# Ledger of designs, part 32: VH-VL binders against Small ribosomal subunit protein uS7c (rps7)

Target 1, 178 residues: Small ribosomal subunit protein uS7c (rps7), of Euglena longa (Euglenophycean alga) (Astasia longa) (p14760)
Amino acid sequence: MSTRKLQKRKILPNDSIYNSLLVSQTINKILSKGKKNIARYIFYKSMQNIEKIKNENPLDIFKKAVDNATPSIELRTQKRKKGQISKISIKTKLERRNKIALKFIINSAKKRSEKNIIQKLQGEILDAYNNTGAAVQKKEEIEKSKSPVNNNKKFISKNKKSKNKKQKKRLKRKKNIY
Key: E = the ipSAE of ESMFold2; O = the ipSAE of OpenDDE; V2 = 0.75 times the mean of E and O plus 0.25 times the DockQ between their complexes.

## First folded at step 22 (VH-VL; framework fv_recaticimab)

Design rb6 (from j4 with heavy chain E101Q; at its last look DockQ between E and O 0.37; V2 from the best seeds 0.00; counts 0 for: pae E 6.7 > 2)
Fold by OpenDDE, look of step 22:
Structure rb6 (fold): chain C 178 residues (1-178), chain A 124 residues (1-124), chain B 112 residues (1-112)
Amino acid sequence: as target 1 above (178 residues)
Amino acid sequence: QVQLVQSGAEVKKPGASVKVSCKASGYTFTDYYMHWVRQAPGQGLEWMGWINPDSGGTKYHQNFKDRVTMTRDTSISTAYMELSRLRSDDTAVYYCARDSQYWFIYDEGAFDIWGQGTTVTVSS
Amino acid sequence: DIVMSQSPSSLSASVGDRVTITCKSSQSLLYSSDNKNYLAWYQQKPGKSPKLLIYWASTRESGVPDRFSGSGSGTDFTLTISSLQPEDFATYYCQQYYDTWTFGQGTKLEIK
């Protein structure tokens, strides 16, 4: 049984230009097939264009865009008894919600009609900055979803307990092998 | 040196199919769209379509959509264009041409590198 | 499809002459988002493949002599050869790549 070494979650460093974790996360989201330099180019060029257009700090614009696209809740699919699937609203950490926002922005950008990915991304960021565009619309759709906010601390605790139980079982299995 | 080398001349009968190859060298084959353009004798240039060598996705001109198939072999950096149900008016020089833009950045670009051309003659 | 119309279809000129070829598109080739004209010029010599000369209406491809210049915006474009050289006798094509790819009918430049 190959003891998959718990790969220490490599802490994603801040980007070198803006010294921002958010930017690093975004670049990684843009990243396709390991071409990190291309992803960087796309992002930074988009930011440069935004800076020229707005004559403002592009990082501030981007942050506001992400904020505008960040949902207050996360929708998760819950499997109910008898094969029924329901969507439940869960309050998640801001970091998770920001990742969702980035997903919305990047995916929406790809669907835009501009002629290149740089312009698509630039367009989506600017729209989001103005509280418009498909990314923000997706956010609004999530927030309008009448799904009962299951504030049930019990559900978060069960998943934590299940993870802890699995971790404890893994640790016990490791102890019994030595 | 960046270059595209195409297969040799072909003579076909009406109704037959022809498959032309285009081998790329000197650059990353999967980074650029490959276009196909033909030129009938004494005529202008006609765009046939493109292939994304990375994904295999294609876009064909409507005039060829039902008869043309573009493929690639990434292992040997080679693009292929197959034209079926050949007619006399398909007699032309067929070119492969590289899009000047990275496909993952820009959707459309000019053609900066061309193959030497492949003459296809359709005669009864 | 966007139709590209070149003029003239043919012209005769002498070495040293200034030559101008025009290309008109049926639709604007100016993209508002990047403010670029999606137009290219090619040179083709007999029995040879086309060679890219100009892209984005006015940007010269690497290795293209300075005597070649592109101008224009929207629907009207011009290729200019400031001083014709012996090696410049060829057929020239404009191309739009704004929406798909279409070519002009070509302009044959012959020796007078």
Scores: ipSAE 0.028, ipTM 0.653, lowest interface PAE 4.9, mean pLDDT 87
Fold by ESMFold2, look of step 22:
Structure rb6 (fold): chain C 178 residues (1-178), chain A 124 residues (1-124), chain B 112 residues (1-112)
Amino acid sequence: as target 1 above (178 residues)
Amino acid sequence: QVQLVQSGAEVKKPGASVKVSCKASGYTFTDYYMHWVRQAPGQGLEWMGWINPDSGGTKYHQNFKDRVTMTRDTSISTAYMELSRLRSDDTAVYYCARDSQYWFIYDEGAFDIWGQGTTVTVSS
Amino acid sequence: DIVMSQSPSSLSASVGDRVTITCKSSQSLLYSSDNKNYLAWYQQKPGKSPKLLIYWASTRESGVPDRFSGSGSGTDFTLTISSLQPEDFATYYCQQYYDTWTFGQGTKLEIK
């Protein structure tokens, strides 16, 4: 996009610890508006715990987890106009894909069986980093709906069954959180 | 400042229903689960269930799930517990109690604030 | 359900005594990921609501006197009153909140 004039917008500032827009976007999705300090505590504590477990830079782990949960799809963000092809910026497409992956990670984390949201979030991030877990499963389901060759396979997993049982138990306890 | 104030004592016939109210003040009502606990005369404490005042969602102990309904009215910061098909062994003091933890952080917490209790007597 | 067993069921003591009450759970209350024991202690006087004394097994609730202390981990827990005062004669309950909420049957602390 070499010729578009930039519109003046409210800019979401990068987070104060990792200086990352991705982290700021994640914090905004954890809780309802007005609880930003609590959401920051939840996310940063999860990242601190991940660093202790992996002995690696937790931001790098989180970025890989988000990438693994990002579906490879062409999102429609704008209709084409009559007689003119409008072009959506690459930055806008990346932002929308990040939003999808963050939604998968946060929603999947909330359904986990751990006893608190900090442990739930760290567990989902680590699973996604290892290319597994419910967020990655959701990403894979979306990608397979666009691959006719793979639609004929059955997907059976004993491990998924036990994990879903734990998630259903926690969902019953927190049925009206969402 | 932080307190839970419950409705007054009730006398009921077997087969009737009772609805106990619990009004919260001094804190953000929607940030904490509200629990209900009963205590029969001379007996210990029995957890009945909780309501999430934010969403209205509930969880009931299996012993009560067919007879208990927990609701709330966020406009007046009040939780309700209704127990139907009352029996004489439902005679007890019924307490509301606030979970000590934000519901969006911990799944379970201790109970740091209790209502004064509501005596329900079921007799023929 | 996690079963909570308190001992003794009744205890008679004098002002100034050191008192211990034990509580055992049918499974561990320690969540190793956060290193917390999901165990609380309550005091209840006749005709009154329970009052939280201790949570996370050993953390004293605000406004609770220093003579109350909690200890233990896993399945075995103790409430200690280091120097019994006249206002401490009550029934004491332990509670697990590891999976749902279950109370012990109570320990009545009576004056000799």
Scores: ipSAE 0.040, ipTM 0.653, lowest interface PAE 6.7, mean pLDDT 84
ESMFold2 (binder alone), look of step 22: mean pLDDT 94; pTM 0.954

## First folded at step 23 (VH-VL; framework fv_recaticimab)

Design rc1 (from j4 with heavy chain G109S; at its last look DockQ between E and O 0.40; V2 from the best seeds 0.00; counts 0 for: pae E 5.5 > 2)
Fold by ESMFold2, look of step 23:
Structure rc1 (fold): chain C 178 residues (1-178), chain A 124 residues (1-124), chain B 112 residues (1-112)
Amino acid sequence: as target 1 above (178 residues)
Amino acid sequence: QVQLVQSGAEVKKPGASVKVSCKASGYTFTDYYMHWVRQAPGQGLEWMGWINPDSGGTKYHQNFKDRVTMTRDTSISTAYMELSRLRSDDTAVYYCARDSEYWFIYDESAFDIWGQGTTVTVSS
Amino acid sequence: DIVMSQSPSSLSASVGDRVTITCKSSQSLLYSSDNKNYLAWYQQKPGKSPKLLIYWASTRESGVPDRFSGSGSGTDFTLTISSLQPEDFATYYCQQYYDTWTFGQGTKLEIK
């Protein structure tokens, strides 16, 4: 029987400005590994700008943006069984679902056309707050694909696939380190 | 001391290629984009392109896109620019220059550190 | 490409003079969302590489003397040297970085 090494567990502390675990998780995802000082600067500047634009509590705006980008379910693909194809929808825990939404928001922000990452992040957060933007669209794509496929009956009408929908912009940012 | 040190002068014939190196020291090479800029004799400065030293991604000015290749070796903190199918009007000093933007917050920024330049002469 | 036009192309001046160099861009360099002008100024002495003086149109690079100042917005920008010193005789370039990077043709500042 293999011996497991003890791993010292660390609880991620709430951020120092909003006292929010969600903010801490977001900051950790903005830049890779040990670049937390810059990630904090990027996030807090985005929030400051959002507050100036909306004249509302920016933490509340951010929480709603994350909720709007949070899928209700994470689809997992099962191994093909002999004689059938099966996809099983797996309900995700709130923590995992929040991490997915944060990934959508941050990755979508990086692909935006604004000239700096602070403006990109604030723009994506504001769009998600208004239930629009690329992060929300990615969430909607996952939710559309969560229906089970049953070889006895078809429960959802087949969608046409011939539509060619041009993206508003191709990826324009070349200087992103992620 | 933060510096960029470039390879020595080159003399080439038309149709040949040249590869210029730029070694960074005194800072983290992968934290800043590297640009290449040339200056023909008695002329101004012309931007050629950039490389992201972390990812290896590049962007080239349209005038050089089919002739320039920018690469890097992160293990020795060195960027390279290769220009092929050389013409006599490629005679210039070629500079590497560090993008001033720390951690890539801005897509475009000024250049705060420059190499000493590499003179490339193309003549038959 | 955004075209950068400098004026004058050359200038003769004496130590102690106030010198003004103008740079015009073919389109606005002001990004309204961050309220920044994407414009820099460089100094280049013969046989040397360029040296950054000013960025964001008016922000002086660390170690650059106070006599250098940048001003302007949109399409019109100015570099001013308030009291010319012997070491300031050089060629000066403006640079836009709003969309890629282009330089003005240069202004050569010579001893009168």
Scores: ipSAE 0.101, ipTM 0.658, lowest interface PAE 5.5, mean pLDDT 82
Fold by OpenDDE, look of step 23:
Structure rc1 (fold): chain C 178 residues (1-178), chain A 124 residues (1-124), chain B 112 residues (1-112)
Amino acid sequence: as target 1 above (178 residues)
Amino acid sequence: QVQLVQSGAEVKKPGASVKVSCKASGYTFTDYYMHWVRQAPGQGLEWMGWINPDSGGTKYHQNFKDRVTMTRDTSISTAYMELSRLRSDDTAVYYCARDSEYWFIYDESAFDIWGQGTTVTVSS
Amino acid sequence: DIVMSQSPSSLSASVGDRVTITCKSSQSLLYSSDNKNYLAWYQQKPGKSPKLLIYWASTRESGVPDRFSGSGSGTDFTLTISSLQPEDFATYYCQQYYDTWTFGQGTKLEIK
């Protein structure tokens, strides 16, 4: 049984300007393929613009925007018997939900009509801050989708039963050796 | 040095197709939109369309009524423009031109680097 | 399409002259969100490809001499050559890139 060495999840450091993990996570989501400097530029320029427009701390505005776009639940696809696919609502950690919100904001920003990515991102953040925009709408759609919270109680019970059966088999094997 | 080098002159008959190449060097080919512009003899400049070398996405000017196809080969940093159903009024110098800004930052910008041009002559 | 109109179509001038070329757009090229004018100027010499001179209406491209300047906003733009040099005799084009890309008809600058 190859003990897959749990690759130590590289802890993402806080960003250097705002000292925020959320900012670092956002920058990493803006651009793919290792162009981190460009992603930083885009994000920080957007934040600078927001600061000028609102005359407030842009980090607070961004946090509020993310909060407004953060769903209370996560929808997961569950494969049911006979090939049926259902969506189930799962309560996830706030950190994961924030990542979902960031995805919503970034993806929505890219679809905006502004002429550059900085303005698109700026616009979406400001809309989200005001509890409007496509990112917030996506959040609302998820929350409205009352998929029955399938209580994961049944998955825990099968794993407990399997562990108990394996333990019982191991105990029976030990009794038969003496 | 940043440069665009185009293929040589072409002579075609009406109804034929022509494919012009544009090889980029000195910069990351996939970071900038590549535009095509033509110029008829003694006339002005006409924008034909652009290609995103990274995604392969294109935008064409409506006046070409689906006669133009822009493609790229990222392995050799080369963009291609094919014009089909050629007619006499397609006689022109065809230019490739690089957008001055990264495509992932600006959707529209000026053209800072131009190829040397490719003369296409359509004659019966 | 946004129509670009240059004036004059042709101009004769002498070395040392101040030259002004105008470009008008059929609609405003000023984008309200970034407060930039999406206009460029190009120089083209016979048998050569166009060369970018000015972008964002007033920003000189790298390597362009200081005698070239762009001004204007909205629908009216101007290219100025403060003191014409022998190498400046060429055709000049304005370009909008606000919505797609269109060029003016060109202004041919000839030696007097």
Scores: ipSAE 0.459, ipTM 0.763, lowest interface PAE 1.1, mean pLDDT 89
ESMFold2 (binder alone), look of step 23: mean pLDDT 94; pTM 0.954

Design rc2 (from j4 with heavy chain D107E G109S; at its last look DockQ between E and O 0.02; V2 from the best seeds 0.00; counts 0 for: pae E 10.9 > 2, placed apart)
Fold by OpenDDE, look of step 23:
Structure rc2 (fold): chain C 178 residues (1-178), chain A 124 residues (1-124), chain B 112 residues (1-112)
Amino acid sequence: as target 1 above (178 residues)
Amino acid sequence: QVQLVQSGAEVKKPGASVKVSCKASGYTFTDYYMHWVRQAPGQGLEWMGWINPDSGGTKYHQNFKDRVTMTRDTSISTAYMELSRLRSDDTAVYYCARDSEYWFIYEESAFDIWGQGTTVTVSS
Amino acid sequence: DIVMSQSPSSLSASVGDRVTITCKSSQSLLYSSDNKNYLAWYQQKPGKSPKLLIYWASTRESGVPDRFSGSGSGTDFTLTISSLQPEDFATYYCQQYYDTWTFGQGTKLEIK
């Protein structure tokens, strides 16, 4: 049994400007082909522009935008018997849901019509802040697709019953040898 | 020093093809769009198209009706422009020019660095 | 395509003169999202490649003398040389890069 050494998840440090993990995560999502400096530039310039436009703390605006784009549930694909694929809604940790929101914001930004990536990102963040835009729409779509939470409670109960039956059989076999 | 160096003059017959090269140095070749512009004798400047050296994506001006092909070799920081089905009115100096901004920042910008030009003469 | 029209087509001037070249676009080059005018000016000397002088309608390229200035917004733009120098005799082109790239027909500046 190859003990796959749990690779210590490298803890992502906070960004140096806003001291925010969320910002670091966002920069990493923007990152293409290892050009971290470019991703930083794009993000920070967008934030500077937002600050100028709103005359407010851009980090607060960004946090609100992310919150607005954060779905309450995650949709996962479940393989059912006979090759049927169903989507199930799962309650996930807020951190994971935030990552999904960031993905929505960044992907939506890239599809915008503004002439540069800084403006695209800026635009999408501001729209999301106002609870509008494609990122928020994607969130809403996920929340509407409430597939019945298959209570995985039934799968845990069958495995416990099987283990208990095997243990009871082993105990009965040991009693009959004496 | 940032510079673009183009291939030498070409003389072609009508119906032939010409391929001009543009070698970039002094900067990261893949960070900027490369444009091609031509200038007929005594005439103005005409934009032909651009290539994204990173992705290889291109945009051509419609007036060239699919006669132009822009390519790049990133290993040697060289852009190529091939014009096919040459005619007499294709006689011009052809320039490569670098977009002044990173392609990932702005989609359109001015041209800050130019090659020295390549004279292409089309004569029967 | 956006059509760029320069005036005059040719101009004669003397060293020390103030020179003004105008460029008109068939549509506005002002982008509302960034409030920038997508216009550039180039200088071209005979047998040489064009040289960028001005971009964003009014920003001088690095190394360009202060005597060169760009102004205007929307559809009307101007290149001004405050005091003409001997090396300034050349052809000048305006360029839009708002939608694709198109050039004016050029203005030839000759010595009087």
Scores: ipSAE 0.257, ipTM 0.708, lowest interface PAE 2.1, mean pLDDT 87
Fold by ESMFold2, look of step 23:
Structure rc2 (fold): chain C 178 residues (1-178), chain A 124 residues (1-124), chain B 112 residues (1-112)
Amino acid sequence: as target 1 above (178 residues)
Amino acid sequence: QVQLVQSGAEVKKPGASVKVSCKASGYTFTDYYMHWVRQAPGQGLEWMGWINPDSGGTKYHQNFKDRVTMTRDTSISTAYMELSRLRSDDTAVYYCARDSEYWFIYEESAFDIWGQGTTVTVSS
Amino acid sequence: DIVMSQSPSSLSASVGDRVTITCKSSQSLLYSSDNKNYLAWYQQKPGKSPKLLIYWASTRESGVPDRFSGSGSGTDFTLTISSLQPEDFATYYCQQYYDTWTFGQGTKLEIK
């Protein structure tokens, strides 16, 4: 059996305010263990502040921020397990890409210098929306490490990168429609 | 600048435990799995297990699962491997090794950065 | 575990020689989805930790000289050193990472 766990996907309910799975996933990542109501407050207050600043739908701003922080890289499309190949669906691939971007946004927000976590989170989301900030920088670092000139540490060195970038761009536009 | 620096050599008696440390520098410690590999004198390399420094999750090879514990302290970018109920055949050099790719992109890959090794001698 | 068998166990050679080391796995290391062989080669000098030379069977790690090359697919793999240098006398290990991580027993390359 493979050392790295082949975890079964857990279905999270959509959040109660925006009816968005992405928002539910984000809230789960802000704080850990027994702090779910605080994490909801932090996220929803950040969204309210963003709406006041931008005078736009904050969910659309958040979706674009996540999209901008999503690396355009090829992930392994099938998981191995003992003697079998398990195909990873397009839905599962999209969910993993979102989780990478959420990790970048949340971790980068926590490292910011603003006074409280609400201001940290809203600042990082707005920066990512503008295609800047530490989360987008981390995404760009990963994309650079997968470039042809530095492909020695990548699993996709033989694939045509431009076709995969084109596919990820199309998926990014789909996610922004939410 | 990317390096793994391990704790110094240890001499132990049978039945004791040993805890080896591995301090990472020059990269984001929590972005890569950390592996532990041992090498008995004059022998080949034996994979012991990994830790995900982000989550603290671990996987151990069956030969060690009853005796090995892998932990980490993210505040000082340090991984630990503890082997208990030592036997004379646990005498080996113990290495930490970084998985060559981000844990959230690849499930298995080669090891691109190795610690200098920690010699553990188990003798009566 | 996937068993990795290296051959020969030791090899004597002179500077300038072409040497080959073979590695056989108990099952295919070729993953059909990405068409990659999950096989690496390491060099280990006495008293030192292993150094990654080759991954994905044939991709050279950064900073590894061109004289090192990897080839093979499926269950049979070869590390070739095209013109042996004094610094190449070491022990070489293959490693599979298709399912967990298993190393070959090593090939000691010595000066003739």
Scores: ipSAE 0.005, ipTM 0.552, lowest interface PAE 10.9, mean pLDDT 81
ESMFold2 (binder alone), look of step 23: mean pLDDT 94; pTM 0.954

Design rc3 (from rb5 with heavy chain G57D; at its last look DockQ between E and O 0.37; V2 from the best seeds 0.00; counts 0 for: pae O 7.5 > 2)
Fold by OpenDDE, look of step 23:
Structure rc3 (fold): chain C 178 residues (1-178), chain A 124 residues (1-124), chain B 112 residues (1-112)
Amino acid sequence: as target 1 above (178 residues)
Amino acid sequence: QVQLVQSGAEVKKPGASVKVSCKASGYTFTDYYMHWVRQAPGQGLEWMGWINPDSGDTKYHQNFKDRVTMTRDTSISTAYMELSRLRSDDTAVYYCARDSEYYYIYDESAFDIWGQGTTVTVSS
Amino acid sequence: DIVMSQSPSSLSASVGDRVTITCKSSQSLLYSSDNKNYLAWYQQKPGKSPKLLIYWASTRESGVPDRFSGSGSGTDFTLTISSLQPEDFATYYCQQYYDTWTFGQGTKLEIK
């Protein structure tokens, strides 16, 4: 039985400028081909620009943008019998939902028409802050597609019933040997 | 020292092709877009296009899109510009120039470093 | 394409003079998203490559003397040399990089 070494979840530290885990997560999402310094530069410059434009704390603006782009549910693909694929809505932890929001913001930013990635990111963050833009739209699309929350209660019950049946059969076999 | 060194002068006949090289040193070649600009004798400067040395993506001016090909060899930090179907009016000094913005992916910026220029003469 | 127009085409001046070159663009070079003017100034000496002097309309490139200054916004820009030095006799070009890249026709500064 190969003891899968529990890969120690590397705890992502807060960023050094805003002391925020969310910022660190965002920088990591921007990160391409291991160029962490570039990702930092892009994010911090975007934040500086936002600060100048809004004359407010850019971290607060960013947090609000992320909140606006954060879906209340996650869509998961469920394989049904006979090759049918269905999407089910599940309630996930806020942390995971925030990660999804960051993905929406970053991906949407890349598709914008501004001249450079800093301006694209800046634009998408500001739009999201105003509850507009492609990232927020993606959130809304997910929320509209609300398939009935299949309460995961049924999946846990079948596995428990199968384990209980196997245990009951093993106990019956032991009683008959005696 | 940051510098761009171009290949030597070329003399070509009409209808021929010319390929000019630009070797970068003193900085990370793939971190900056490379532009090509030409200058006819006694005339102004004309932008031809740019290449992203990292991805190989290019953008050409409409006037050259059918005749110009920009490439790069990252292993030797060298950019190339090839111009085909040469005409007499293609006689010019051709420059490579580095975009000044390191972190501006897809940005249009000024040119802070220039090659020394390559004279291309097209004569029958 | 954005057309850049410089004036004058040529200028004669003496050492110590204040020199002003103007550049006009056919469209505004001010970008609303970053509030920057996408304009640069270059100096070119005979037989040499252009040298960047000013970018973002008013920011001096590293190593450029303080006597060089850029000003203007939108469609009207100015390069000023406060006190002309012997080494400043050259051709000067403005460049827009707002939409693609285009240059002015140049201003030749000669010794009077």
Scores: ipSAE 0.017, ipTM 0.601, lowest interface PAE 7.5, mean pLDDT 85
Fold by ESMFold2, look of step 23:
Order: sequence, then C-alpha cells, then structure tokens
Structure rc3 (fold): chain C 178 residues (1-178), chain A 124 residues (1-124), chain B 112 residues (1-112)
Amino acid sequence: as target 1 above (178 residues)
Amino acid sequence: QVQLVQSGAEVKKPGASVKVSCKASGYTFTDYYMHWVRQAPGQGLEWMGWINPDSGDTKYHQNFKDRVTMTRDTSISTAYMELSRLRSDDTAVYYCARDSEYYYIYDESAFDIWGQGTTVTVSS
Amino acid sequence: DIVMSQSPSSLSASVGDRVTITCKSSQSLLYSSDNKNYLAWYQQKPGKSPKLLIYWASTRESGVPDRFSGSGSGTDFTLTISSLQPEDFATYYCQQYYDTWTFGQGTKLEIK
C-alpha cells in the first residue's frame, strides 16, 4: 500500500509523416483527448500550406518557430537524498522546454482572427518563424521577468509593495483606536 | 440518427417570456455551435445568435441582444433560447440549427441539421 | 451585416425546365487564404424546416440530387436546377457565413 510503484511513463511515438517527436507533441496539444485524428489533420494541413507559401521544408520552418518561442529557462538538477540522486536526461529537459513553446504557439494561434484553425496555426507558426507574433511575445515576457535588470526592478517593486502593506496595517490600527 | 427535437408550440401574451428547448441526439453535442433562427409568418429567415455548448459562450444578433438568452444543459444534450418582453411581432417559428463544422475548426459555417421548429404565438 | 440580395423574388416554371436563381452579396464572400466562398443554399417547403443543399458555394450536401448545382465566386452566386421535378417547388434561400450569418430574402419557385 505505502510502497506504490510509479506508473511507467509511456513513450510518445514520432508522428508518421515527419518522423518527429516534436510534431507528435504538437498534435497532442491542439485538441482535447479523443480528437487526435482531427488534430493531425489540422497540423498536417497547416504544414502543407506553409510549404506552399515558403517553398521550404515545413518541418525546418516549424523547428525554427518553436526555437524562437522557447524561453531561455534553466532547468535545475535538484539534489536528492545521498545515494538517490537522479538526473533528468537531456532529452527530457528538451521535451520540457519544447512543451512551453508549443503551449505558447498553440494557445496564441487559437486566439487569432483567421477564419479557421488551420489558417490560425499556419499564421502563428510563420510569425514565430520570423521571430514575431503573440507566442514570441509570451516568450519575451517570460525572459524579461528573469533578466538581471528586470529581476532587480521587479524585486525593488515587490519590496515597495510589501512596504505599502505595512503602511496599510498601521493605518488600520489608527482607525481602531478612535 | 442525427436529429434536433424542439419543444412544442407556445401561446404567450405580450410582455411574457418564452423558453424553447432543442434536444440533440446522434452526435457529440459539445462539438458544434448551436444556432437559433426564426421565421415570422410569410417572411424569410432571421439569424438570432449561437451558443457554444462546450464553453457556454454566446453571440447574439444586435436586434435581440437585450431580450434573448441562450443556454444549454450538456448532461441532457439540450440547448435553450429564451426571449423576454415578447411583442406581437415576435410571433414566428423558432428553429435550432447545428453548425455544419466543428466549432474548433471553422468560426463560421453553414447549418446542416435543423430542428422541426417551434411555433410561438404572441397575442393579447 | 453583409446584405444578401436574391433575384428573382418569385419564379414560375414547369416540370422539366432549367431554373437559375441568383444571389449577390454586398461584400466578397471569398476568403483568399483558404480559397473558399462562405455561401450556402437552402430549400424550404411550406411547414418544413430549411434543408441544406449547397455549401462553400458549389459543394453539394450528401443526399441532394445532382440536378442541383451551385456556382459563382466573390459577390455573385447562382443556384441551378437542371431539370425541375415536382418536389422542387419550394422557396430557396442563400446564406452568407463570411461574417456572422445573414440570409437572402428568398426566391419562391412556383409551378405553372
């Protein structure tokens, strides 16, 4: 009971057209469970349209789009009890970073004004490929909050906010003494 | 069988409200927008609005936005349209109609499945 | 709203006739990015719900006879019935779905 074994993590197979784990991960994020065939259609049609527009390998375009939307976030190797040290493989670390970028791209695409999801996804991927668009803006927002300059400014602002809370508490005490 | 079955005819007085139901069967209710369209006697078709049964989001035509409320109950695959402060010129047949494409693929499409219609008569 | 104008408003014809009904929109219904015209045609018989005939301007709905065809692009669209049958006497509506949904005023097709 108390020594439950962890469920083995299932390996996500590469997609059947590009033989790419990144594509498989993308397809899994487009729609909710039970709609994977529709999600495949959406993604592959978007890639086909991108190929027609750019006359380039659409997988290369998509990889660059994902890279441009990937925030520079350091994944720490957490220390564990001595003798129990485990490390996340570099493959697992890359999958986590890619998942963040994929979320930015897919969520930003869904909010676009094009008339169908295929055009929305196509547009967001092309924008991210050109280092523009809402997904890249999300990535840049995250990076600004982590930068030394912005972190120092954010830290100073947070301390000012805490000081304001102390001032509000002192004012409450004045009210009570009436 | 894919079908939309609406509630029965209603007779109302001016100033009252009416709530028409539309029960979906034979397909996944939450995958498609549900539209409401009315047709006054001898007149054409007038789009009133839609509901997304998945999210509950709605969009109403400007002519109705102050008086119409569209809701749904996903547990019984049923959409509702309520029209308040009824007037004599609200006398019409009210249809529910399913969007022909998944809501998450196309923002706008045609209507491929229609309910049988609900006659609402507003008279003093 | 996009205004949809049908012509004619009423039409008398005999069984076996070829009939055309036109529909003009106040704005283009062609979305160049997907190359689709956001236009549908419906048939409605008295006391019945509308029935979808044609969508994307020219695609026939499943179960609709081959004598019904849609054509046109942009702002000008045509529904053609190649050889009228007794069951085709009805009112026909065009509908745009490019920006919200609006219907034409209808074309009543009557038997002579």
Scores: ipSAE 0.367, ipTM 0.733, lowest interface PAE 3.8, mean pLDDT 85
ESMFold2 (binder alone), look of step 23: mean pLDDT 93; pTM 0.950

